# VH-VL binders against c3mjb8: the designs that were tried, part 17

Target 1, 104 residues: c3mjb8
Amino acid sequence: MRIKNKIKKRIIELIELAYITARKGDLELAREYIKLAEMYSRKGRIKIPLKYKRMFCRKCYTPLITGVTERRRIRSKILIRTCLICNWQRRYVLSRNKGSNKEN

## First folded at step 7 (VH-VL; framework fv_pritumumab)

Design h18R
Fold by ESMFold2-Fast, scan of step 7:
Structure h18R (fold): chain C 104 residues (1-104), chain A 123 residues (1-123), chain B 107 residues (1-107)
Amino acid sequence: as target 1 above (104 residues)
Amino acid sequence: EVQLLESGGDLVQPGGSLRLSCAASGFTFSDYRMSWVRQAPGKGLEWVSWISGSGYSTDYADSVKGRFTISRDNSQNTLYLQMNSLRVEDTAVYICAREDYDFWSGYYYFDHWGQGTLVTVSS
Amino acid sequence: DIQMTQSPSSLSASVGDRVTITCRASQSISSYLAWFQQKPGKAPKSLIYAASSRQSKVPTQFSGSGSGTDFTLTISSLQPEDFATYYCQQSYSTPLTFGGGTKVEIK
């Protein structure tokens, strides 16, 4: 649907804006943009695309910026992401490298 | 294959306007941040502007703020740069560049560049 | 604005030589550094991102290292097609900024 596509577009816009806002140092405002994006997702019953869902901390909603608000480490083919604000962690299993897919 | 093909460069008088286009093909255009980078004759590279995949967020080099506007039409797979109040120092080859994101490292980076289009501002 | 200083501005080398180019940022940029190659009359070609990650189809003679403020691009054995101008670029903050370039010329 056109309506759902419009809401999805707004969700993406808010997450992009949050990331840029966090880059400029305003973490509190960035979190509010993420919370608003999640509200649109929830009320519109539209899933946040995985690419954008991975751009923020699931616990404190701070955008995850490598080396700034997030630390990344690869150990034994596992990517470990740590939020530097709330210490939230998530593990990602590295698959075998295949074609142009960034998730190898 | 990824292609970025630029057009619109021309000879323009100071104070004039010009619109550049960059036609993208071979990828999902709306998933990528896009930039304009310029290079004056015999000089190095200078970043001009970028636009987010959705088109909602933009930023500009201070030298062009208020005069240039970056935009995109994701339905047409085209990036634009509207240049107003052109100055002699805006003379450069304007190059379209795509930014990709490597999830595993967490970094954005330019991966593909267009051929460039020459803009000459002459009095 | 973060300023990027490259050294040397130019160098002369022979095929088979090891070439190193240095890039220094005016403040810490973590690993937000990329390297590009440009030949006369052509658009830049992306070589390295995240300080040390080679882009697709970039030959293994190219390697990058460093973090924070000091970075190097190394060409382990210079090939005829490697004579070009090389630029570093920071993506840590806007505006994105490039180094002044290093011209690698044949002796």
Scores: ipSAE 0.680, ipTM 0.881, lowest interface PAE 1.4, mean pLDDT 91

Design h18S
Fold by ESMFold2-Fast, scan of step 7:
Structure h18S (fold): chain C 104 residues (1-104), chain A 123 residues (1-123), chain B 107 residues (1-107)
Amino acid sequence: as target 1 above (104 residues)
Amino acid sequence: EVQLLESGGDLVQPGGSLRLSCAASGFTFSDYSMSWVRQAPGKGLEWVSWISGSGYSTDYADSVKGRFTISRDNSQNTLYLQMNSLRVEDTAVYICAREDYDFWSGYYYFDHWGQGTLVTVSS
Amino acid sequence: DIQMTQSPSSLSASVGDRVTITCRASQSISSYLAWFQQKPGKAPKSLIYAASSRQSKVPTQFSGSGSGTDFTLTISSLQPEDFATYYCQQSYSTPLTFGGGTKVEIK
């Protein structure tokens, strides 16, 4: 694979590993994996795909696991995600398409 | 349409080895985590192993840990289960299952299953 | 490991009946619970996830409820194609574990 594809693959691997690590209770190590993925993203000039970027808190880097490290509330077709570690919040407006979301 | 097709099941003697395959089609294989689930004749479902979309992260039931290895080839859209040191109690239909994710709720769940392939371990 | 206990192990019912199947987790699993239907010789079919969310193309007679440790699958009006074995499954932690199954038989 060319270098940018290898970096993208490493970013994805690290975020997947962080999520599993957090599921097993090690939030500190999980955050370090996310920070490493962010560093690869910055230095390699590769954007983290939206699917993977949605898997962690943008403020404290804790993987967002529903009912464990995040709370989800739905109000009038708006999804509000709250990180239970740092209280970071993000609102998502579902479009007419069930899979399409807009971030505030 | 999403399709999962298992193969590789056979009759083997205790201590033997088998490799199972699950051929996936109709979706972007690398975007989905996958699991192997087994069902002994006349019994219920038992989860065996899980692999992340990239293939980098894996997990196993304690009963198979150290003996089975889950892997995937995303270029060939194929999931594998390498089974070593087989025991009589490993006799089961082995089924591959795909995990989807509902962003609205935040939950992962099995949405599609293969037909299964029978592994019989006996002397 | 989280143990999942289903009750009853079997039941007999007639078309049009309301059927209730329960599932209990040995510890709190929030809403990390799914329900599956399996007919003899066939692969499982996914019905419910997140305790109460019906999967695509699943008929409206199927509904799920509960949270924490106690969960219920309800079939509001049993159809001929609904005679099958039903399994609950937790995905709160690994290993993923299934209930022992509930066989819904024709009376």
Scores: ipSAE 0.776, ipTM 0.901, lowest interface PAE 0.9, mean pLDDT 92

Design h18Y
Fold by ESMFold2-Fast, scan of step 7:
Structure h18Y (fold): chain C 104 residues (1-104), chain A 123 residues (1-123), chain B 107 residues (1-107)
Amino acid sequence: as target 1 above (104 residues)
Amino acid sequence: EVQLLESGGDLVQPGGSLRLSCAASGFTFSDYYMSWVRQAPGKGLEWVSWISGSGYSTDYADSVKGRFTISRDNSQNTLYLQMNSLRVEDTAVYICAREDYDFWSGYYYFDHWGQGTLVTVSS
Amino acid sequence: DIQMTQSPSSLSASVGDRVTITCRASQSISSYLAWFQQKPGKAPKSLIYAASSRQSKVPTQFSGSGSGTDFTLTISSLQPEDFATYYCQQSYSTPLTFGGGTKVEIK
């Protein structure tokens, strides 16, 4: 479990580093960090946590930074994320719980 | 209710060292980026440093690089700022701030601030 | 580093007045702009993020607009509790930088 915890920490570290690297304009290096994170995920049999998996494009592995490498649009309680590099898209449904209008 | 409470501010001579703490409560501390922001007497706000929720990523203002170190202890819900080689111009109220993230818009932003702790660097 | 220029540095106004504060970035920051209110001896209070999104509990008299390099904070009808110093801040790139502040004083 100790080894798996170290691998999980390395995965998170690499994804955070990729995001910062992409913010500074180096998209190629950022993608390599994401590919490394995925390699650690596979070799360690550790699933990338959803929070961190949402930080990069599933198709081209570019970190998704709003207004820089991705576009976000909301229409009819659906969030549409578009990767500006490869045009990958994913849709998210806003919560339909009572009081969802107050969750901003 | 989110609470951030700074401590450790003191009067220090130039060249001295000081360690600031920010005790956090009311939220899952490890999920949030945290920053130190300072304000010199009668002056505006100046960002000093930030640290990621995991603690693995940090960044600093050029004025403090190599002298200050930001760190966190997620088991104790505490943020730290180790200040070395202090200068008169480091005199300020040091405030810790929490950075939240709005998934729907995709933006990070400061949402909660502590009261601050005063650091005075004087002979 | 991205320089944030805030204008005016101070203004005098009466309760009920419409107040406009401007913030200009030295380069495009998209919508990575936030506004904060600070009263004497107090910590800053977050008002607006993403240029125009009002934070929870912030009164509707506060609104933000702009994108790219030019941004505006508007207080549609100044209340007694709104006399304070206001700061803009960019989060487009590190180091994070603040404007010099605008002091809103009672006339």
Scores: ipSAE 0.610, ipTM 0.861, lowest interface PAE 1.5, mean pLDDT 90

Design h22H
Fold by ESMFold2-Fast, scan of step 7:
Structure h22H (fold): chain C 104 residues (1-104), chain A 123 residues (1-123), chain B 107 residues (1-107)
Amino acid sequence: as target 1 above (104 residues)
Amino acid sequence: EVQLLESGGDLVQPGGSLRLSCAASGFTFSDYAMSWVRQAPGKGLEWVSWIHGSGYSTDYADSVKGRFTISRDNSQNTLYLQMNSLRVEDTAVYICAREDYDFWSGYYYFDHWGQGTLVTVSS
Amino acid sequence: DIQMTQSPSSLSASVGDRVTITCRASQSISSYLAWFQQKPGKAPKSLIYAASSRQSKVPTQFSGSGSGTDFTLTISSLQPEDFATYYCQQSYSTPLTFGGGTKVEIK
């Protein structure tokens, strides 16, 4: 497989591993995996896919686990996600068809 | 509509091997994580293994680590469970389950299940 | 591993009865709890996720509540098709673990 595809696979693996690690309670190690994924992304000039970017805090790199490391609030069809570690926030406008959460 | 169909269950001797398949249809297979769950005769549900939609990340129950391998072929819409070093206590109906994600709530959950395939390990 | 203790193991009820089933986690799992229904010889059917969210096509007599360590599944008015075994399951961390099940039998 092309080198770029191998790097993309490594980025995805690291983010998935970070999420699993955070769910087992090791937030510090999880953040290090995310930072490593960001490094591969920057140096390899490969964008992290949107669905994987949504899995971690863009400011402190903690994986976002609902009710554990993030809080979710819904207001007028806008989802507000708050990182409980650093208070970073992001707003999402949900699709016209409510309940569709799948990405291409 | 969503369909999951397991196959490959058989009678095997202790120490034997078996490969289970779960054929998925009616949805974009690669968008969903999948699990194998088993149920011994007359007993409750026991989670066996999980695989991410990408196929890159997997996890296993301690009772099967090192013996079972979960994998998927997203081009064929098929989930697999390779079972090695089978034990009598692995006797169970093996069921594949689809994991959905509700972005609104932020929770993962099983939403569809197959019918299961019976694996009997007996000497 | 997170242990899920389900109670009672079995109960007898009549059509129209209110049935409550309890599930206790050995540690806090936030709202990472699901409920499943299983009829004899059939695969499980998903009922509830995130402790209280009803899955599509699940009748309104089923409701879930709780957070942290203590959770309850309520069937407000038992129907003939509701006689089944019910399981809770935590998805807070791997390994995913199920309760031992509660068999709801005809009185």
Scores: ipSAE 0.559, ipTM 0.852, lowest interface PAE 1.8, mean pLDDT 90

Design h22K
Fold by ESMFold2-Fast, scan of step 7:
Structure h22K (fold): chain C 104 residues (1-104), chain A 123 residues (1-123), chain B 107 residues (1-107)
Amino acid sequence: as target 1 above (104 residues)
Amino acid sequence: EVQLLESGGDLVQPGGSLRLSCAASGFTFSDYAMSWVRQAPGKGLEWVSWIKGSGYSTDYADSVKGRFTISRDNSQNTLYLQMNSLRVEDTAVYICAREDYDFWSGYYYFDHWGQGTLVTVSS
Amino acid sequence: DIQMTQSPSSLSASVGDRVTITCRASQSISSYLAWFQQKPGKAPKSLIYAASSRQSKVPTQFSGSGSGTDFTLTISSLQPEDFATYYCQQSYSTPLTFGGGTKVEIK
């Protein structure tokens, strides 16, 4: 479906734009772009691809930029990501046998 | 084995146009952002343009904005640079570079480079 | 634009020497700094990313350090194949920018 492909493109464009905007220092606008992408995802019933979902905080919607808006720590083959804005955390198990390190 | 091979470099008159290609092999092309970087004879490296793996987001150095267009064909594993309104100062070896992302560290970086293709802009 | 100032522009060294090259960003770039080696007539080769992470197959004589605005590439014991030009590059923001390069020459 062509319409769903257009909506998926908009979702990806918005998340990519949010990252660029956040790096320029405008976190408020970046969050609005992420919220808009989430809206298109819900309205269009299109899943945000996992790699793009990992680009922003699930709690406050700030793009996660390592050393700027997030901290990453590895302990016992577990990656712990911490949002520096709202202190949201998520743990990721090193899973080279269930997927690539690039995608996991 | 990751390979990047540029082609299309030529001698062109000022005001002319040229299209460069970079053929990629040995990896899933659409997963990687790509850049064009140039180097004038005897000079250092200068970033020209960048395109996300999706093909949806692009950016350019101010010196080429409005004249150059970066694009990609993910079905053919090929990166392009359309160069219009060429100037003598665009004379350089144009090199394509692959940008990787390390999820565990969270950083983006160039990991592979092609050998480059020479563009000479001269009357 | 973020300006990258690299020093020195050139240096002379002997095999076995410790070589230090510095790079300074005009604003904080966190650890978004990479180092590249380029030999005459060849494409650049990636050495270091994230200021201090060595790329695959890069010899242990190469190390990077620094964060924010000041960065250093160290070659602990210079080998014959290490005579080349070295570039730093920031990836914090577009346009991506390179330092002017440091040519490491035989003494």
Scores: ipSAE 0.639, ipTM 0.868, lowest interface PAE 1.5, mean pLDDT 90

Design h22T
Fold by ESMFold2-Fast, scan of step 7:
Structure h22T (fold): chain C 104 residues (1-104), chain A 123 residues (1-123), chain B 107 residues (1-107)
Amino acid sequence: as target 1 above (104 residues)
Amino acid sequence: EVQLLESGGDLVQPGGSLRLSCAASGFTFSDYAMSWVRQAPGKGLEWVSWITGSGYSTDYADSVKGRFTISRDNSQNTLYLQMNSLRVEDTAVYICAREDYDFWSGYYYFDHWGQGTLVTVSS
Amino acid sequence: DIQMTQSPSSLSASVGDRVTITCRASQSISSYLAWFQQKPGKAPKSLIYAASSRQSKVPTQFSGSGSGTDFTLTISSLQPEDFATYYCQQSYSTPLTFGGGTKVEIK
């Protein structure tokens, strides 16, 4: 089994665990899991897949849980996500073309 | 077409064990969290257990903690529920359910359900 | 654990009637509420998620509303195929919990 594949799996597992931990109310521990995932990503030179990168705030590392740790607004076919902890924002443009913005 | 097919239900004596399977097809299994939900004869729905797409994190209803283990084999597209120390009150139809995610709204939800498999615990 | 209280436990109505089913959470769950339909002898069918979003292929007679602790499922014009038991479910926190169900029988 390759070390790289094990590191990638661990990155994904840590991000999922962080999200669940945040759901249970422990935001500090959840952030530590995300930071650890980022460290494994850098050390292993393995990019975090986009769908998992979208699960946490890029600035403060808090998992983004709608109505709890993030706010979402849709205006003029633009989704704006706001971290309620650090006020980080990211915009997403809704595509009119079928299949352009697939999540997986 | 998304399909979930449960198997493994049987008649078991109290204290016995069973392993249930849920065969998934028509989607990328590892991208979805899965749950087991049960329904006792003539009763309502009761959530039993949940597992992430990776299989790393799991959770359980208090009534089954320490006795049941949820697991998955992503290479075989199969969800499992290992049931030990079975009790009469575990008698139910066990149903697997897929959890989807709507990125634009940000909410997770069950979107597809299997037909269920009956487990009867009786002496 | 978050307790989900559903009312009424059962009701009888005529075809064409407006039917309302209520679900109450023991604490705020934002909009993490779903509604399911179960016909006798069959698996549940997903109807509504995020309190008010209809799932694919669900008829427009079904609508959901509410946020926080109080939620409602409305069937604007009851059809014969709507004979079923309806369940609410919270996904805000584990353990996931369902309401006790509402049996809708057509007179």
Scores: ipSAE 0.630, ipTM 0.859, lowest interface PAE 1.3, mean pLDDT 90

Design h22Y
Fold by ESMFold2-Fast, scan of step 7:
Structure h22Y (fold): chain C 104 residues (1-104), chain A 123 residues (1-123), chain B 107 residues (1-107)
Amino acid sequence: as target 1 above (104 residues)
Amino acid sequence: EVQLLESGGDLVQPGGSLRLSCAASGFTFSDYAMSWVRQAPGKGLEWVSWIYGSGYSTDYADSVKGRFTISRDNSQNTLYLQMNSLRVEDTAVYICAREDYDFWSGYYYFDHWGQGTLVTVSS
Amino acid sequence: DIQMTQSPSSLSASVGDRVTITCRASQSISSYLAWFQQKPGKAPKSLIYAASSRQSKVPTQFSGSGSGTDFTLTISSLQPEDFATYYCQQSYSTPLTFGGGTKVEIK
């Protein structure tokens, strides 16, 4: 319980640090932090919480910063996110709850 | 309704310490990053520090690094700012601000502010 | 650090006037710009984020535009309650930085 909490904390810290690092312009280091977080997730059998999972590209591991490393487009209640580094895309359908996507 | 209520401001001697609190209500506190922003009398706004919803990651303005510590107690819905080695130039109204995130647009922004609490550092 | 320069520092206007305030960043900040209104003795009120997105309950007379380094806040028809100091702020990178403010005073 204690160990899993330590690993979960480290995963969250690494993703938050990656985002800060990417905002400061160091995409290579940011990707390494995300890769390390993914490694802790897999080896520790701990799921990355959805909101943190949404902070990086699932293909190239670049943190997704709107207008910098990703583009967002909205069409017919569908959000399309595009990674500007590798062109990875993901679509999100909004829930009926005031149009917010919160699928947990 | 969202409410942010600061407390702890006082008159302090240079070199002294003070802890500010910001009591949050009306929302799930742990889902939001929080900041402290200060405003010296008659001057503009200056960002001091921020903390992510998790409480794990923090950042500081260079003017306060090593002297101030931001923290939060998500179980009590309270944000803190521990201020050490206070200087006359730290005199200001300290305001807590909530940072929201619009998933549709992808932008972070301050949406709610407290009233502020006055810290005066003088001999 | 990213410096934010606001102009003018103050202006005098009458009710019904169109007011434009400008904000310039020392480097490109994409659309990571917000505008705040502050009345004397009060905390700031958030008006606009992402350069042009109006916050909830903010009147339509307030509009923002721009991207990169140059941004504007426009009040299309100044109301009595709009006399205040306005601040821009970049959230592209830490430290977060604010403009020096523009005081909108009654003529």
Scores: ipSAE 0.637, ipTM 0.869, lowest interface PAE 1.4, mean pLDDT 90

Design h23A
Fold by ESMFold2-Fast, scan of step 7:
Structure h23A (fold): chain C 104 residues (1-104), chain A 123 residues (1-123), chain B 107 residues (1-107)
Amino acid sequence: as target 1 above (104 residues)
Amino acid sequence: EVQLLESGGDLVQPGGSLRLSCAASGFTFSDYAMSWVRQAPGKGLEWVSWISASGYSTDYADSVKGRFTISRDNSQNTLYLQMNSLRVEDTAVYICAREDYDFWSGYYYFDHWGQGTLVTVSS
Amino acid sequence: DIQMTQSPSSLSASVGDRVTITCRASQSISSYLAWFQQKPGKAPKSLIYAASSRQSKVPTQFSGSGSGTDFTLTISSLQPEDFATYYCQQSYSTPLTFGGGTKVEIK
């Protein structure tokens, strides 16, 4: 397959691995897997798919596990995600055009 | 229409091996994590194994670890369970289940199940 | 491993009755709890996830509540098709574990 397809697959694998690693309690190793995925994305010039990009904190790279490493609050069609490790926040607003939400 | 169809269940002697398959249709198989769950005759549900959407990460119940291997072929929309060193207590209906994710709540959950395939381990 | 204790193991009810089934986790699982319905000879059907969220096409008589260690499934007005065995399941930690089941029988 094209090298870029192999790199994209590796990015996805690393993020999946990071999430499972974090669920088992090793947040430091999980962050390293996310950082490695980001490096592959940058050097390979391959975007991390939005679904996978939403699985980790943009500031500290900790995988976001609801009730464990993140808090979620919904207020009038606005989802607010808070990283419980670094207090990073992101808001998501329901949108009918090109998907069910928008990021801030 | 989401469908999951298991096959491969059979009568096998203790120490034997079987490979189960779960054929998926009606959705993009490669986007979903999958699990095997079993149910012994007249008993409740017991989770057996889990595999990530890509197939890279796997997990197992302690009772089957080292004997069972979960795998998937995303090009053929098929989930597998390779069962080795089978024991009488592995006798059960084996059911595949699809794991979905609700972004707004942040929770993973089983949303669709197959009909199951019966594995009987006896001498 | 997180143990799920479900009660009662069985109950008898009539059509139109309110039915309550409880599930207790051996440690806090936040809202990582799901409920499933299983009819004899059939695969489980998903009813509730995240303790209180109904799955697609699940009738409104089914509702879930609770968080932490104590959870409840309520069937507000039992229908003929609701006679079945119900299971709770935690997804907070692997191994994923199920309750022992509650059989809802005709009175």
Scores: ipSAE 0.778, ipTM 0.897, lowest interface PAE 0.8, mean pLDDT 91

Design h23S
Fold by ESMFold2-Fast, scan of step 7:
Structure h23S (fold): chain C 104 residues (1-104), chain A 123 residues (1-123), chain B 107 residues (1-107)
Amino acid sequence: as target 1 above (104 residues)
Amino acid sequence: EVQLLESGGDLVQPGGSLRLSCAASGFTFSDYAMSWVRQAPGKGLEWVSWISSSGYSTDYADSVKGRFTISRDNSQNTLYLQMNSLRVEDTAVYICAREDYDFWSGYYYFDHWGQGTLVTVSS
Amino acid sequence: DIQMTQSPSSLSASVGDRVTITCRASQSISSYLAWFQQKPGKAPKSLIYAASSRQSKVPTQFSGSGSGTDFTLTISSLQPEDFATYYCQQSYSTPLTFGGGTKVEIK
């Protein structure tokens, strides 16, 4: 699956680039990189790996950088992530293991 | 068990070149960003360079920018540092470090370090 | 570049002592601060990340606190294996920068 592996690599590269771009202060360009990654994901029919999906806001596409572009709060074993740009929120349930991929 | 093993350190003349390797085992190498950190004899730690998990994005300390190149081969589980135009002040133990991410806190951090490899730049 | 000022540069202590090491950033770094232990001739060992989170298998005598610009590493009851040099490090922005180190020596 060389073609799909190539597309997946491109998606990962774009999201990594977006995160670094956002860290250096260019949120607009970072969002464009994320939008491009989403386009490759849809056209190539390749799902963005969960690890990388967690790196950006699902509503405004801004990379989520703790204390910079997102706020994290833990209340009663629920992690609440808030995008500081558009106020998008997502909840994650704290299970026995940290880093649960459960949401809402 | 996570292991990082550096190699390639040597005695080199000023203006020379050297390539360092860091062999990774015990984890999925392609899931982690990596850095090179150096320590001059009797001195503290100094960050040298960083590379993303895919290898597409890199960053460098100003002191080495334009002279050093970080790269990785995810198929061989190996991190590299190509050092050109070496200076006496580049003399140090070079250590590779793995960057982990705690999703719960939202922070990146170094969790594992190699043993280091000594680079000596002298006439 | 973010400068990390660590104090003291060295201290002498006895087993059982409470040891406090401080680290100050030249600008706010939120909680992007880590602490490392290094023994002579060995690579650093990661102790604390996110200012206050202990890494796996790190003993409970180690704790970190602080946010913004001022951070503290506390060793509540110094053990024989804790005599080492300690470094703080910021990861808020590149270049990543380390403090100058604090050597904890036997009194």
Scores: ipSAE 0.771, ipTM 0.900, lowest interface PAE 0.9, mean pLDDT 92

Design h24G
Fold by ESMFold2-Fast, scan of step 7:
Formats: C-alpha cells, structure tokens, sequence
Structure h24G (fold): chain C 104 residues (1-104), chain A 123 residues (1-123), chain B 107 residues (1-107)
C-alpha cells in the first residue's frame, strides 16, 4: 500500500498523544486516541510497532503508566504487567544473557 | 557510541531570539524522547522542555511557555530549541538529554547528556 | 507543580565516610525519582532511576531508596571522585522538577 508510511506515522502520533493525555489524568480521552490508532492499524493492515503496542492495555486501551494505571511484578525473570483499570495481564520472559526480551 | 552535541549558544540582548541545536549520533534518534535542561551560572538544574520520540507531543516549564518551542528533525538526528523574547533570567548553559526506558521497571529516565551550550542574555 | 526539597544543601565529608542525602516531594510520586551527579564544569551524570535502580556502570557504593514522598541517596564509602553536587529529580508529572542540589565537599 502506497500510503502505509502515512498511516504508520498517524498511529505513532495517536499513541504519543494518548500517553501524554493519560499522564495529565484524562484516561477517557487517552483511550479514544488508542482506539483510533487500533482502527488505523486494522483498516490499513499495518502492525503497531512493538514499542508502541506495549504502551497500552490490549483489553481496555488505557495507556499503561507504571504505578498509576499499571502494576509491574517480576518473578524469576518473568515480568507480569497488570492493568489497574480492567485487571488485564501480560507476561514477558527474559531470555538473553544481558537481560533482553525475546518474546512479548 | 551515544553522542549528543549542542550548538547555537551566544550573547543576545533582552527580547532577542536564538535557536539551539543538539546533534545526536550512535543510536536510533526517533526511538527516544529528548529534553532540554538548563543551568544558570552557579545555580542548580532546571528542566525546560520535552519532546516525544515521534515529535507529536511536547511539554514546557511554565517559565518558558509561549516563548520557547522544542522540535526535532528525525531525518537529520537533530533536536532544536527555538528561544524567543529572551530575558536576563534565561542566561544558562542549555543541555540536551536523552530519555531511555527500562521495560522491566517501566520507568523513563535520562541516561545520556550533552556537554551544553552557553546562552547569555545581557544588555 | 511538584516541588522537590533536597537536604542538606551542602556537607563536608572525608574519603571512606558514609554520606546520606535526602529528597522530599510535595506530593506522592511513587518511585518516579532519579539521582544525578555533577562535577564542576561538566554535564550531569545519571546515577539512579526508579528510586533504587542503578544505571549501567554506576559503582555499588551508590544506592537509592524510598517511595512516595521521602527518598534517600546513600554513598556507602565516599571515594575521591565522589566529591560533587548531587541532584534528585521527579518524573511523575510534568513539569519535571529537580531538587536544589547537595554539594559534597572535602572536609
């Protein structure tokens, strides 16, 4: 698709706007930005880059801010993230010698 | 090797304008948020402005809102600070700082700093 | 804005001493606190983030603790290269704010 670059930039814009909006306390508007980013991703058939995909809850679309909208817990090289809004969880495994993520 | 190099500091009169640059190398510039931090002679650190990696979100200290504009050119790996309506109290060394992220803890933090560029606002 | 009160403003110490610097936030900032070292004429060096996490290659004599409003930086055994000014900084909300600094001077 010839407009994929433009759509990708729009997705990044929306997620960056969502995050700062959530930091300033407006979780509802932040969720709307994320929902719109997801819509662009689906309709444009463009994957949200992993870095940005990790910035929000997959279930309720709230930006994940450590200690504010998410809780993080580490058990034996496994990171467990919990959304404090909807209680969604995701696990991440540390696999490299120096501490890096192999699978999200 | 991560490098940040500021330039553009000069002597300017009150009410004048100046544009600072921070040239970044050794990393994927667009993946990192950036800030400008200043330090007046003999004083402490003061955060000035922040910009997201993609450049779509910015924030400013109240003392510079409406006068300063932070921007970035990700194709040129350069961060900018446009400074207008300069005041004597804006006299400081201006330092660019890179914001990294520790995925395991979930916290953002400054990890690399430039050397700074001196801005002197004086009549 | 969140105000960061750092104490003491200065202290005198000898090599080998244990040095403690405190930082208090005007409201709860969870663990959104970092510590920086600055030597005269140089840019700041990042030491600690997330209240207690040491940045890469930072010596183990530096440790951070605390959460909420009260935080401490401890230098367990002061080395000659540790004479510097130390700053705390909150990143819980914008504007990002720094403490006033603590100058660690030779006795």
Amino acid sequence: as target 1 above (104 residues)
Amino acid sequence: EVQLLESGGDLVQPGGSLRLSCAASGFTFSDYAMSWVRQAPGKGLEWVSWISGGGYSTDYADSVKGRFTISRDNSQNTLYLQMNSLRVEDTAVYICAREDYDFWSGYYYFDHWGQGTLVTVSS
Amino acid sequence: DIQMTQSPSSLSASVGDRVTITCRASQSISSYLAWFQQKPGKAPKSLIYAASSRQSKVPTQFSGSGSGTDFTLTISSLQPEDFATYYCQQSYSTPLTFGGGTKVEIK
Scores: ipSAE 0.696, ipTM 0.878, lowest interface PAE 1.1, mean pLDDT 91

